# VHH binders against Interferon-induced very large GTPase 1 (GVINP1): the designs that were tried, part 20

Target 1, 242 residues: Interferon-induced very large GTPase 1 (GVINP1), of Homo sapiens (Human) (q7z2y8r1479to1720)
Amino acid sequence: DKRLFVLSILGLQSSGKSTVLNALFGLQFTVSAGKCTQGAYMQLLKVEETFTEELGFDFVLAVDTEGLRAPEHSNKSKDRDNELVTFVIGLANLTLINIFGENPSEMQDILQIVVQAFLRMKQVKIFPSCLFVHQNVGEATATDQTMDGRRRLEQKLDEMAAIAAEQEQCLDVTCFSDVIRFDVNTHVYYFAHLWDGNPPMAPPNPRYSHNVQQLKSRILMTATQESRGNIMKISDVKSRVQ
Key: E = the ipSAE of ESMFold2; O = the ipSAE of OpenDDE; V2 = 0.75 times the mean of E and O plus 0.25 times the DockQ between their complexes.

## First folded at step 13 (VHH; framework vhh_7d4b_2)

Design j1 (from i3 with Y107H; at its last look DockQ between E and O 0.74; V2 from the best seeds 0.64)
Fold by OpenDDE, look of step 13:
Structure j1 (fold): chain B 242 residues (1-242), chain A 121 residues (1-121)
Amino acid sequence: as target 1 above (242 residues)
Amino acid sequence: QVQLVESGGGVVQPGRSLRLSCAASGFTFSIYAMGWYRQAPGKQRELVARISWSGGSTNYADSVKGRFTISRDNSKNTMYLQMNSLKPEDTAVYYCAAGYLWLTGDHFDYWGQGTQVTVSS
């Protein structure tokens, strides 16, 4: 019975989820404009045997998900998204919440679903981790944008946590950090553009690579921490999916 | 730009020792597993030793086990290979490699240019 670390990613349709996963794992998830992953795609990655003892698990299960708010499911999109998000968050040790752009309406809806899902997990004594990845951050105002972005995100998440708490009658929850371990300074990552300029002639953006390294670092830290108490066996994962 | 620069190679007599160094730059060194490969003339490249990101785990090829020691200093972004009791069979170009191996499996992501080690009487 092998041990699994489950990493998942959630985000809006065409938000670049697969691109992030590909950059992280060196994988070839389908990246196409206008084409969305249907459902959830899972890939099992074997950990180098030399490091399994140190890490505390034998495999990484990478979970790529269908884009949220998909036009194809517009009439049932909220319920479907809620189910998908809850399922993915419940399955994963670590979930990446991918944000692309600043559309307030779409972002708010998704974040509310995410916060609700984490609150539900807390209620059943499941404590997954979460990292936010905000893509398409410009270079010129990156520092100011990121600071303001962090503040805004934290405020939104706190508001959403309060709403969720009221709905679930959780009196001990007043902010998002009451739902899960969260620090806006260490759990939110801003990604530059993948390309320096306009494709196809634009070179890769070195800043993007740097951002990927930062995220990799945090993922590794999270993985090593999870292995100390909450690592799942393959049999456990199977039972959760059923 | 990612760079791995090997040093410390040379010509030595059998039974002698060498210490290889690999200086890394352009990436977050402390999160990458590191390794040494070698390629002898007319042979395939082979893994010599690997070390985890923290240095807490190491493994060696059977042919070098007990003679070679891989180590790293994350504060210096440098990996080392202490090579003792060298044999003519150890003659090869030695390559430094870096990889996020716990996610990518057996493949290293970055490679150095290599340093020549020659063991001859």
Scores: ipSAE 0.628, ipTM 0.819, lowest interface PAE 0.9, mean pLDDT 89
Fold by ESMFold2, look of step 13:
Structure j1 (fold): chain B 242 residues (1-242), chain A 121 residues (1-121)
Amino acid sequence: as target 1 above (242 residues)
Amino acid sequence: QVQLVESGGGVVQPGRSLRLSCAASGFTFSIYAMGWYRQAPGKQRELVARISWSGGSTNYADSVKGRFTISRDNSKNTMYLQMNSLKPEDTAVYYCAAGYLWLTGDHFDYWGQGTQVTVSS
């Protein structure tokens, strides 16, 4: 009967996704929390009882995925990734889409899978939230680069939404904002390099810590909004993951 | 760099009042739950009071209910503890702490260095 806010992170393998979750909650994931499918790991975090009425939930379920595989020719990997993404997006109240670096091919791969999954959720009347976390981008003229990066991401998302809408024969979808509530200016977060240089001799990058604070702020706001509508009970989640 | 700096401690007579402040910097204060803890010599640190990120929810140890009031001003990045009707048992070092979502137990991201409160006649 306890309320559960589900937060997950998706991204390509080796893209730093687990690092973001650990930075947010200071946790090391274990497999003892339960495994829903191959490639997904979960941990339950209890909220202090004093705050649960104000928050609207009693627990946070953090879901860390093994990571989507780099582009491969194998149809088995693509089918498994589609199943994992559909499950994780359908389970989560908020999904963080983790993108590492500026490799266009890898970015397109993750965006294609994610946009199609969100379109399928819209078709079944499930409206999860998402935030994009773009790690390890250059900091030269950071303001101009983040503005350009937001515009490029928005354009790519719109392109993927139009393609997915044609494939799914959805007349009412022409851009990504038709698929899910999305504002590129408030739903995309850019993270500096974790280290200022090459480990182990490099100092920690203080801008990464600042980026974590900004993301924490947005997650809290989103979580309090989601508690009004689509918060699940723990029993519902347990039946899905067993 | 994160800092939590307590102030307002001192020596007071029983029955008097003190107001502690905790000034925060280096993190987004308004999204952290805050708390006051205290530690008397030779004893374990104990919770005194906690307050949600917005100030809308509070909790107090039974030993201070009705005497102490926790509050916060997010525009000044400062938390307060008003301590009225002080007793010798309140003598301790008082620490402020901050935690995101404030998970159960004493899970905190940041601690201050503490301020001494001494209540004696």
Scores: ipSAE 0.595, ipTM 0.826, lowest interface PAE 1.3, mean pLDDT 78
ESMFold2 (binder alone), look of step 13: mean pLDDT 84; pTM 0.861

Design j2 (from i3 with L101T Y107H; at its last look DockQ between E and O 0.77; V2 from the best seeds 0.00; counts 0 for: pae E 2.7 > 2)
Fold by ESMFold2, look of step 13:
Structure j2 (fold): chain B 242 residues (1-242), chain A 121 residues (1-121)
Amino acid sequence: as target 1 above (242 residues)
Amino acid sequence: QVQLVESGGGVVQPGRSLRLSCAASGFTFSIYAMGWYRQAPGKQRELVARISWSGGSTNYADSVKGRFTISRDNSKNTMYLQMNSLKPEDTAVYYCAAGYTWLTGDHFDYWGQGTQVTVSS
């Protein structure tokens, strides 16, 4: 049967998440995407036959979510966000966590929800990968990949892992690296501002284009590694999206 | 700025060989799939050969299988097309193309300006 690599992106409304998928694969979800659940949009993309043996899969399922509404903090919005995030993370081989700006405190609630979702996946022995992508940062940050910013994110993720472990009653989790395979130096990316005008016709910012190429390299490596391990069939994905 | 610069075109006799090169700059060459396309006068552009980012996968148009060989050297940011046993119907402008696409189709992000290959007596 046909093998499937599932790639998804999560983030707040207006955080630029669909732009990342477009930059990576030339995808435009607003026209051809099929909705599979409330808040998730999917497109099944056939891999060029020449590349399927080297990649180890035949299709890519690109999953884009409607923007999460945090930090509004309404109980209904958080319940919807929790369900959506858990579904998307559980479905994907690789999830991109899209953050607008350099300051993770702007996404405190979404980071907590994401960490809890990964903890739930660990409990049921599902081991998805994630990368963090910070959009629209200053050029100095985008070029320097600062140690202080990475340290602060790691500390925040560790704090949220500890909180989630108490809420989920997991005694063996004290930091984020206990939840998933994570290295703050290789799994966090910082992108300059996107365009000099209106996408998709505007030329990309040269620094943004370089940042996208760095992310492309990591995604290709991750996809190749996942295909040698535990790659899904299309029928398996259909059962998960019911 | 992204650039793809073809070289090695020219006029050759039938049965001879020619080697095209495509020098790439301004992007991370090793993550892009590459291809050679050609366009004869009055005809549509057609795929000649394609090679994966690592060089581990290749494919060829039926008309050139066994005669042409695509290769790449990621340390030199260069792709090559070795064209053996050339025929008059191989006469065309040859274009280098690069794309980060896993998808079916010939959508490539970057294209060169082309180099003329002419095979005649």
Scores: ipSAE 0.365, ipTM 0.687, lowest interface PAE 2.7, mean pLDDT 77
Fold by OpenDDE, look of step 13:
Structure j2 (fold): chain B 242 residues (1-242), chain A 121 residues (1-121)
Amino acid sequence: as target 1 above (242 residues)
Amino acid sequence: QVQLVESGGGVVQPGRSLRLSCAASGFTFSIYAMGWYRQAPGKQRELVARISWSGGSTNYADSVKGRFTISRDNSKNTMYLQMNSLKPEDTAVYYCAAGYTWLTGDHFDYWGQGTQVTVSS
């Protein structure tokens, strides 16, 4: 019975989720414009045997998910998204919330679902981790945008937490950090464009690479921390999925 | 740009020692597992030693166990290979490699250009 660290990613359709996973682990999830992952695609990565004791697990399960708010499911999108988000967050030790662009309405709905899911996990004494990845951040205003972005995101998440708390009758929750361990300064990562210019002739953006390194670092930290108390066995994962 | 630069190679007599260094740049060194590989003429590349991101875990090929020591200094972004009691069979090009912790087998993300080690009488 092997130990698993489960990493998942959630986000809107065509928001670059698979690209992020590919960059993190050298994976080959399908990256296609206009095509979205259907359901959830999982890849099992074996940890180097020499490092399993230090890490505390034997495998990493990377979970790529169907894009949220997919047009193909427009009429049932909200319920489906709720189920998917809850399932993925419940399964994962760490979930990456991928944000691309600033569509306020779509993003707000998704974030509300995410916050609700984490609150539900808390109620059943499951404490998964979450990192936000905000993609498509321009270089010129990166500092200002990131500061404002963090502030706005934190405010929004707090509001959503309050709403969720009211709905679930959780009196001890007033902000998002009451739902899950969260610091907007350390749990939100802004990613530059993948390319420096317009593809196909544009070279890779060095800043993107740097951003990936930062995220890798946080993931490793989270993984090593989780292995001390919340690591699942494969048998446990099967039971959760069923 | 990611770079791994090996140094410390050379020609030595059997029984002597060498210390290889690998200087890393262009990535977050402290989160990567590191390793030394070698390739002798007409042979396949083989793992010599591996070290975890923290340095807390190491492994060695059976052929070098007890003679070679892999270490790292994350503050200097440098990995080392202390090679003692060198044998002619240790003659090879030695490569530095870096990979994220979840990599398996002989797959690494980054490779150096290699440094020649020759052990001869």
Scores: ipSAE 0.770, ipTM 0.891, lowest interface PAE 0.7, mean pLDDT 89
ESMFold2 (binder alone), look of step 13: mean pLDDT 84; pTM 0.857

Design j3 (from i3 with L101I Y107H; at its last look DockQ between E and O 0.90; V2 from the best seeds 0.00; counts 0 for: SAP .675 > .668)
Fold by OpenDDE, look of step 13:
Parts: sequence; structure tokens; C-alpha cells
Structure j3 (fold): chain B 242 residues (1-242), chain A 121 residues (1-121)
Amino acid sequence: as target 1 above (242 residues)
Amino acid sequence: QVQLVESGGGVVQPGRSLRLSCAASGFTFSIYAMGWYRQAPGKQRELVARISWSGGSTNYADSVKGRFTISRDNSKNTMYLQMNSLKPEDTAVYYCAAGYIWLTGDHFDYWGQGTQVTVSS
């Protein structure tokens, strides 16, 4: 019975989720404009045997998910998205919430679903981790944008947590950090553009690579922390999926 | 740009020692597992030694176990291979490799250009 660290990613359709996973693990999830992953795609990554004792697990299960708010499911999109998000968050040790762009309406809806899902997990004594990845951040105003972005995100998440708490009658929850361990300064990552300029002639953006390294570092930290108490066995994962 | 630069190779007599170094740049060194590979003429590339990101775990090929020691200094972004009791069979180009903690087989993400080690009487 092998031990699994489960990493999942959630985000809007065509938000670059698969690209992030590919960059993190050297994977080949389908990356295409206009084509969306259907459901959830899982890839099992074997940890080098030499390192399994130190890490505390044998495999990483990377979970790529269907884009949220997919046009194909417009009429049932909210319920479907809610189920998908809850399922993925419940399955994972760590979930990456991928944000692309600043569309307030779409972002708010998704974040509310995410916050609700984490609150539900808390109620059943499941404590997954979450990292936010905000993509397509410009270079020129990156510092100011990121600071303001963090503030705005934190405020939104806190508001959403309060709403969710009211709905679930959770009196002890007033902010998002009451739902899960969260620090906007250490749990939110801003990614530059993948390309320096306009494809196909644009070279890769070195800043993107740097951002990936930062995220990798945080993932490793999270993984090593999880292995100390909450690592799942394959049999446990199977039981959760059923 | 990611770079792995090997150094310390050369020509030595059997029984002597060499110390290889791999200087890494362009990525967060401390989160990557590192390894040494070697390729002898007419042979396939083979793993010599691996070391975890923290240095807490190491493994060696059977052919070098007890003779070679892999180590790293994360503060210097450098990995080392102490090669003792060298044999003619150790003659090869030695490559530095870096990979994230998940490795399938012998696949690393980054590779150096290699350094020649020749053991001959």
C-alpha cells in the first residue's frame, strides 16, 4: 500500500492550469487554446526511491481538472463546478487555485465555491492546503500590482468566508484564515507571462521560470509537512473517490 | 538560464582520488535532487550517485559504493563527488544532473556538459 501526495489544480477554463502543471512536473497535459480538459485527469508520478523515506510518500498524484465555468455546461455550470471543486479539494493534500485575469464576476463566483468547499472540509476534519496562482502579471507594475492584488484577494476571501460561515452556521469563522491555514504573503504566487512578447516568435520569459521555481519550493515545503501526519495511502484515496 | 558546470575531472592513476564539482545556476538549487551520471565509450549513460535536495538521502551504484561520496552545499549551489580508489573502469565522461523530487527512472530536468575522468596506469 503506497503513500500518495495528491496535488490538484482548479481554475477557469483556458486559464493556463495545464501549463502550470506541465511546468511544475515536466508533464504533458493537453495545452490548447479552446480545448478544455474534461472532468479530471490524473497522472501518477513516482518519487525516487532514495527519497521516499525523507519525503514520507512514494508517489505524487497530479490532478488536472476541467476548467470551471465552461461554456459547454452553462446551464448547469454552478452545480457542476461546485461538485467538481468539492471533490478535487477533498481529494487533494494541496490544491492550486489558478487565477487568470481580473474578471471580478467570474473570479468571485469561483472563489466563493472554493471557500465553501474548504469550509465543508473543515467541518469534517479534513485540512487540505491551498495555494493561489495568479497568472499574467505584467512586469512594469508587478510590485504594486502584487501588493494591491494580495490585499484585494484577502479581502474577497474574508468576505466569502463570512458568507460561507453564515450559510453553514459556523460561528467560529470570520475570515478565510479561520477556514484554512492561509497567509496572503506566502500562499499567493504571481506568475509573469509565459512568453516575453507575442508568440510564436517570442522567447520564453525568464521571470516565468523563476515564478515556477518559487511555486515548486512551496509545494515541496507543503508536501514535507503533510507527510508528517496526513499522508494518504492508495487505499484511502480509493475510498474517498467512491 | 539554467546551467550546470562540472569541474575537477582529469587523468589519474589507479588507486588515486578525484573530486568533481558541479556548480549550478539559474534555478533554486536547494529544492532539486542532484545526481552524477557517467558514460564510458561505447556504453550507455549510467547513474553513479544521487542526493536529495537536503542532502539527507543518498544512493550509489553498486560499482562505486564505498568508494564514491556524493555531497552538496546548498549555500554555494554546488554538488560534489569524491571519488576514491579509482579504477580504470571508472573512466568516463561524468555528468551533473538536477531534477525535481519526482523522478521517473533516470530522467532529470537539467544536465551539465560533462567532465572527462580518465583512470590509466
Scores: ipSAE 0.662, ipTM 0.835, lowest interface PAE 0.9, mean pLDDT 89
Fold by ESMFold2, look of step 13:
Structure j3 (fold): chain B 242 residues (1-242), chain A 121 residues (1-121)
Amino acid sequence: as target 1 above (242 residues)
Amino acid sequence: QVQLVESGGGVVQPGRSLRLSCAASGFTFSIYAMGWYRQAPGKQRELVARISWSGGSTNYADSVKGRFTISRDNSKNTMYLQMNSLKPEDTAVYYCAAGYIWLTGDHFDYWGQGTQVTVSS
């Protein structure tokens, strides 16, 4: 049995999830060739056999979701998004939470869904890892204001954890770190925008490329940590999907 | 901008040695696996050697095992290929390549322009 590291990306509709996936995997990733099940697109990426002992896994399963919708009047839309997010977070060793732009309403929408899903995972004793990717932010937010932005995100996550805990009557949850292992300084990544909309031959934004390298480094670190104690065999993932 | 620059190629007699270098810039070298490939005129490009991001895992083509040694120095962002006991069949353009940890076959993110190695009497 081959070992599998499951990496998922989650975000609202039109949040640019495909851009993040392309930046991470490049020519090795083809979303249209992936397998779609339960509203999630999955593609299996083989690790070069020379490296599998050092890594601790043989394949990466990349999971891309159908885009999440903002909270709406329809109970079916809300229930569908909650079920999809719970499935994706429960399946993955590491979930990337993609937030596009600096719109406070869209940021809170994704955070609300995500915090609820992680609380549900805690209740069933599943403890996945997550990283937040705040894509296409202004350069000032991505650099000089990042520490203040991190503190504001942490406060918002804590508020939403407290609300979710009250709704679920969980007395032992008062902040987001009670729900899942989280360090706002190492688990949040800010990406500058890639570039303007009409370049004839525009090179990539050097700051965006640097942000991608930082994320790649964290993903490698997280994946090797997970392989030490929590990596699944492919047969186990099949059971959870079915 | 990402660059991979090979050096150390040249003309050498059979039985002698050469050492190739690949200097890397524009990306986080220490999280990328590296490889050497070669292509002789009229032949398909073939793997020579590959090395993990840490240097802890290596693999060699059968035709060069025991003669070639791949290594890397992450503090200098440089990969090396020590080529001993060179044969005329080793004559080729040698390319360095870099790929993020999910490599399969020759799926590398970055390639160099190549350096010529010629082994002749």
Scores: ipSAE 0.584, ipTM 0.828, lowest interface PAE 1.4, mean pLDDT 77
ESMFold2 (binder alone), look of step 13: mean pLDDT 84; pTM 0.856
ESMFold2, look of step 14: ipSAE 0.565; ipTM 0.810
ESMFold2 (binder alone), look of step 14: mean pLDDT 84; pTM 0.860
OpenDDE, look of step 14: ipSAE 0.624; ipTM 0.814

Design j4 (from i3 with D106S Y107H; at its last look DockQ between E and O 0.71; V2 from the best seeds 0.00; counts 0 for: SAP .679 > .668)
Fold by OpenDDE, look of step 13:
Structure j4 (fold): chain B 242 residues (1-242), chain A 121 residues (1-121)
Amino acid sequence: as target 1 above (242 residues)
Amino acid sequence: QVQLVESGGGVVQPGRSLRLSCAASGFTFSIYAMGWYRQAPGKQRELVARISWSGGSTNYADSVKGRFTISRDNSKNTMYLQMNSLKPEDTAVYYCAAGYLWLTGSHFDYWGQGTQVTVSS
């Protein structure tokens, strides 16, 4: 019975989720404009045997997910998204919440679902981790935008946590950090554009590479921490999926 | 830009020692597993030694076990290979490699240009 670290990613359709996973693990999830992953796609990655003791697990399970708020599922999209988000968060040790752009309405709905899902996990004494990845951040105003962005995000998450708490009758929850361990300064990552200019002739953006390194670092930290107390066996994962 | 630069290679007599260094830049060194590979003329590239991101875990090829020691200094972004009791069979180009994923199959993401080690009488 092998040990698994489960990493998942959630986000809107065409938000670059697969691209992030590919950059992190050198994987080849399908990245196509207009074509979205259907359901959830999982890749099992075997850890080098010499490192399994130090890491505390034998495999990484990378979970790519269908884009949320997909037009193809417009009428049932909310319920489907809720189920998907809850399932993915419940399965994962670490979930990446991918944000692309600033569409307020769509993002708010998704974030509310995410916060609700984490609250539900807390109620059943499951404590997954979460990192936010905000993509397509411009270079020129990156610092200011990131500071403001963090503030706004934190505020929204806190509001959503309060709403969720009321709905679930959780009196001890007043902010998002009461739901999960969260620091807006260390759990939110802003990504530059993948390309320096307009594809197909544009070179890769060095800043994007740097951003990926930052995220990699955090993932490693999280993985090593999780292995000390919350590592799942393959048999456990199977039981959760059923 | 990611760079791995090997140094410390040369020509030595059997039984002597060499210390290889690999200086890394352009990525977060402390989160990558590192390793040494070597390729002898007419042979395939082979793993010599690996070291985890923290340095807490190491492994060696059987042919070098007990003679070679891999280490790293994350504060200097440098990995080392102490090679003792060198043999003619150790003659090869030695390559530094870095990999984020501790994953089998992905091996290493970055490679150096290599440094020549020649052991001859």
Scores: ipSAE 0.817, ipTM 0.918, lowest interface PAE 0.6, mean pLDDT 89
Fold by ESMFold2, look of step 13:
Structure j4 (fold): chain B 242 residues (1-242), chain A 121 residues (1-121)
Amino acid sequence: as target 1 above (242 residues)
Amino acid sequence: QVQLVESGGGVVQPGRSLRLSCAASGFTFSIYAMGWYRQAPGKQRELVARISWSGGSTNYADSVKGRFTISRDNSKNTMYLQMNSLKPEDTAVYYCAAGYLWLTGSHFDYWGQGTQVTVSS
């Protein structure tokens, strides 16, 4: 049986999730995937056989959601998003949480859903990894990877963890690091605009290219760690998707 | 600016050795798999050798197996091809390439300009 590393990307609609996938894997790979029954799209990427022993897996399954709905006050949209996020986090070895821009309301909504999903995974002893990808931010924020931005995100995650823990009656959870293993300094990546001007005619943004290399390095490290511990077979993932 | 610069090509007699180098800059070398390709006159470009990001895994075309050795030094951002027991059939332009490790069947992300190797009898 072939071993599978599952990588999921979550974010609001039109938040640049496909841009992250294209930056990581390029536009020239062959896609072999079917639509997931819960509104997620999957792309199966074959690992070069020469490297499979060193990596510890044979395929990468890239899971890209249709996009979470805008942060409207509709309970129907929020319930659907909660189900989708819980599903893709439960499926993935690594989840990239994509935040586009610096809108506090959009960030609050997606963080609330994500933290709740991770808490649910902890309760059933599933321990996925996550990285936060914050796109379309000011050049100073992207260049410095500033502690102010990281501190604000950590504070919001802690707030959401406390709310979720109270709702779930989890006495041992007071902050986000109680929910999953998390270090704001190594698990959060900030990206300026991919382009300095109007796409597609603009040249690549040099700072975006550097940040992508850092993310690629972290993803490789994380995937190697997961392959030593908790890697699934492709048949196991197919069963969970059904 | 991403650059891959080959060096070490030249004219050599059959049976002799040659060592190619590929100096890389402008990207994180240590997370990219690397490869050597060659293109002889009138022929399609073909893979000669491939090496993983760490150097722990390699693969060779059958035509060069046992004669060529691919290696890399991540501290110097450089890949090498040691070419022993050269034959006239090895005459080609040799290119280095770099690709992110997940991409079977995909084009490499970065390519060099090539260096000529000529083996004349």
Scores: ipSAE 0.514, ipTM 0.760, lowest interface PAE 1.7, mean pLDDT 76
ESMFold2 (binder alone), look of step 13: mean pLDDT 84; pTM 0.857

Design j5 (from i3 with L101M Y107H; at its last look DockQ between E and O 0.68; V2 from the best seeds 0.65)
Fold by OpenDDE, look of step 13:
Structure j5 (fold): chain B 242 residues (1-242), chain A 121 residues (1-121)
Amino acid sequence: as target 1 above (242 residues)
Amino acid sequence: QVQLVESGGGVVQPGRSLRLSCAASGFTFSIYAMGWYRQAPGKQRELVARISWSGGSTNYADSVKGRFTISRDNSKNTMYLQMNSLKPEDTAVYYCAAGYMWLTGDHFDYWGQGTQVTVSS
């Protein structure tokens, strides 16, 4: 019975989720404009045997998900998204919440679903980790944008947590950090553009690579921490999916 | 830009020792597993040694076990290979490699240009 670290990613359709996963693990998830992953795609990655003892697990299960708010499912999109998000968060040790752009309406809806899902997990004594990845951050105002972005995100998440708490009658929850371990300074990563300029002639953006390194570091930290107490066996994962 | 630069290679007599170094730049060294590969003339590239990101775990090819020691200094972004009791069979170009080692196998993300090690009487 092998041990699994489950990493998942959630985000809007065409938000660059697969690209992030590919950059993290050298994977080949389908990356195409206009094409969306259907459902959830899972890839099992075998950890180097030399490091399994140190890591505390034998495999990484990378879960790429269908883009949220997909036009193809517009009429049932909210319920479907809610189910998908809850399922993915419940399955994962670590979920990456991918944000692309600043559309307030779409972002708010998704974040509310995410916060609700984490609250539900807390109620059943499941404590997954979450990292936010905010993509498409410009270079010129990156510092100011990121600071303001963090503040805004934290405020939104806190508001959403309060709403969710009211709905679930959770009196002990007043902010998002009451739902899960969360620090806006260490759990939110801003990604530059993948390209320096306009493709196809634009070179890769070195800043993007740097951002990936930061995320990799955090993922590794999270993975090693999870292995100390909450690592799942394959049999456990199977039971959760059923 | 990611760079891995090997040094310390050379020509030595059998039974002697060499110490290879790999200086890394352009990525977060402390989160990457590192490794040494070698390729002898007419042979395939083979893994010599691996070391985890923390240095807490190592493994070696059977052919070098007990003779070679892989180590790293994360504060210096440098990996080392202490090669003792060298044999003519150890003659090869030695390559430094770095990988975010979630994947099994010899899949490293970054490679050095290599350094020549020649063991001859």
Scores: ipSAE 0.719, ipTM 0.863, lowest interface PAE 0.8, mean pLDDT 89
Fold by ESMFold2, look of step 13:
Structure j5 (fold): chain B 242 residues (1-242), chain A 121 residues (1-121)
Amino acid sequence: as target 1 above (242 residues)
Amino acid sequence: QVQLVESGGGVVQPGRSLRLSCAASGFTFSIYAMGWYRQAPGKQRELVARISWSGGSTNYADSVKGRFTISRDNSKNTMYLQMNSLKPEDTAVYYCAAGYMWLTGDHFDYWGQGTQVTVSS
């Protein structure tokens, strides 16, 4: 049976998810099933047979979601977003959490939903991987600036984990690392602005291109690590979706 | 800016050897699968050889198996093609290509400009 690596991307509406997907897969088109499942769009990408044994999988399933709504705007929207996020995180081997800009409210909204979803996965003994992609931040290119941003994100994740643990009555969870395997230095990627200035007068920002290469490297590393014991067969994925 | 620069082409007699190089810059070479393609005049471009990002997996067109060897040195950002026992049918422009994860279809992100190999008396 064919082996499948599932890569998902989550983020709020207008958060730049398509820009990240295009940077990762824009020139890599394969035959796709193209199915849409409850606010998720899927594209099946075939791996060249020469490389499948070294990678440990035969296909990549790219899962793109409809943009998430802010949780505080509607309880009905929050319930639907929670179900979508839980489904996508439970399906994926690796989930990219896409955050655009420096809006603190937007960051808080997505972190709350994501942490709750991962905590629910822990309760059913599913341990998916995640990477955080924080796009379009102000010129955070110095080590001290990126270290400060990583520290602030880790603190917010720990706060959200503690809140979610109380809400879900999980007494053994006090920080985000209790929820999933997480290292703020290797699981968080900050992206510069796509353009160095305003198009059409500005060239592409070379820092953004470098950030894409770093993310590609981590995705490949994660995919090969998952193939060492956690990869699913296509039949198992179909059962989970059904 | 991404660049793939082929070198080592030329005119050689049948039965001789030639070594092509592809120098890469502007991207993280060690996470890309690489390949050599060739195109003879009036013909479609065809695969010659491919190699995984680590060098651990390779594949060759039937027409070059046992004669050509693809390799890479990730510390130098360079891929190579050792071409032994060259035949007139190997005459073509040889292109270097790079692809992330090497997904099928139109599956290369970057292409070089090519280097001419001519096998004749």
Scores: ipSAE 0.576, ipTM 0.815, lowest interface PAE 1.5, mean pLDDT 78
ESMFold2 (binder alone), look of step 13: mean pLDDT 84; pTM 0.861

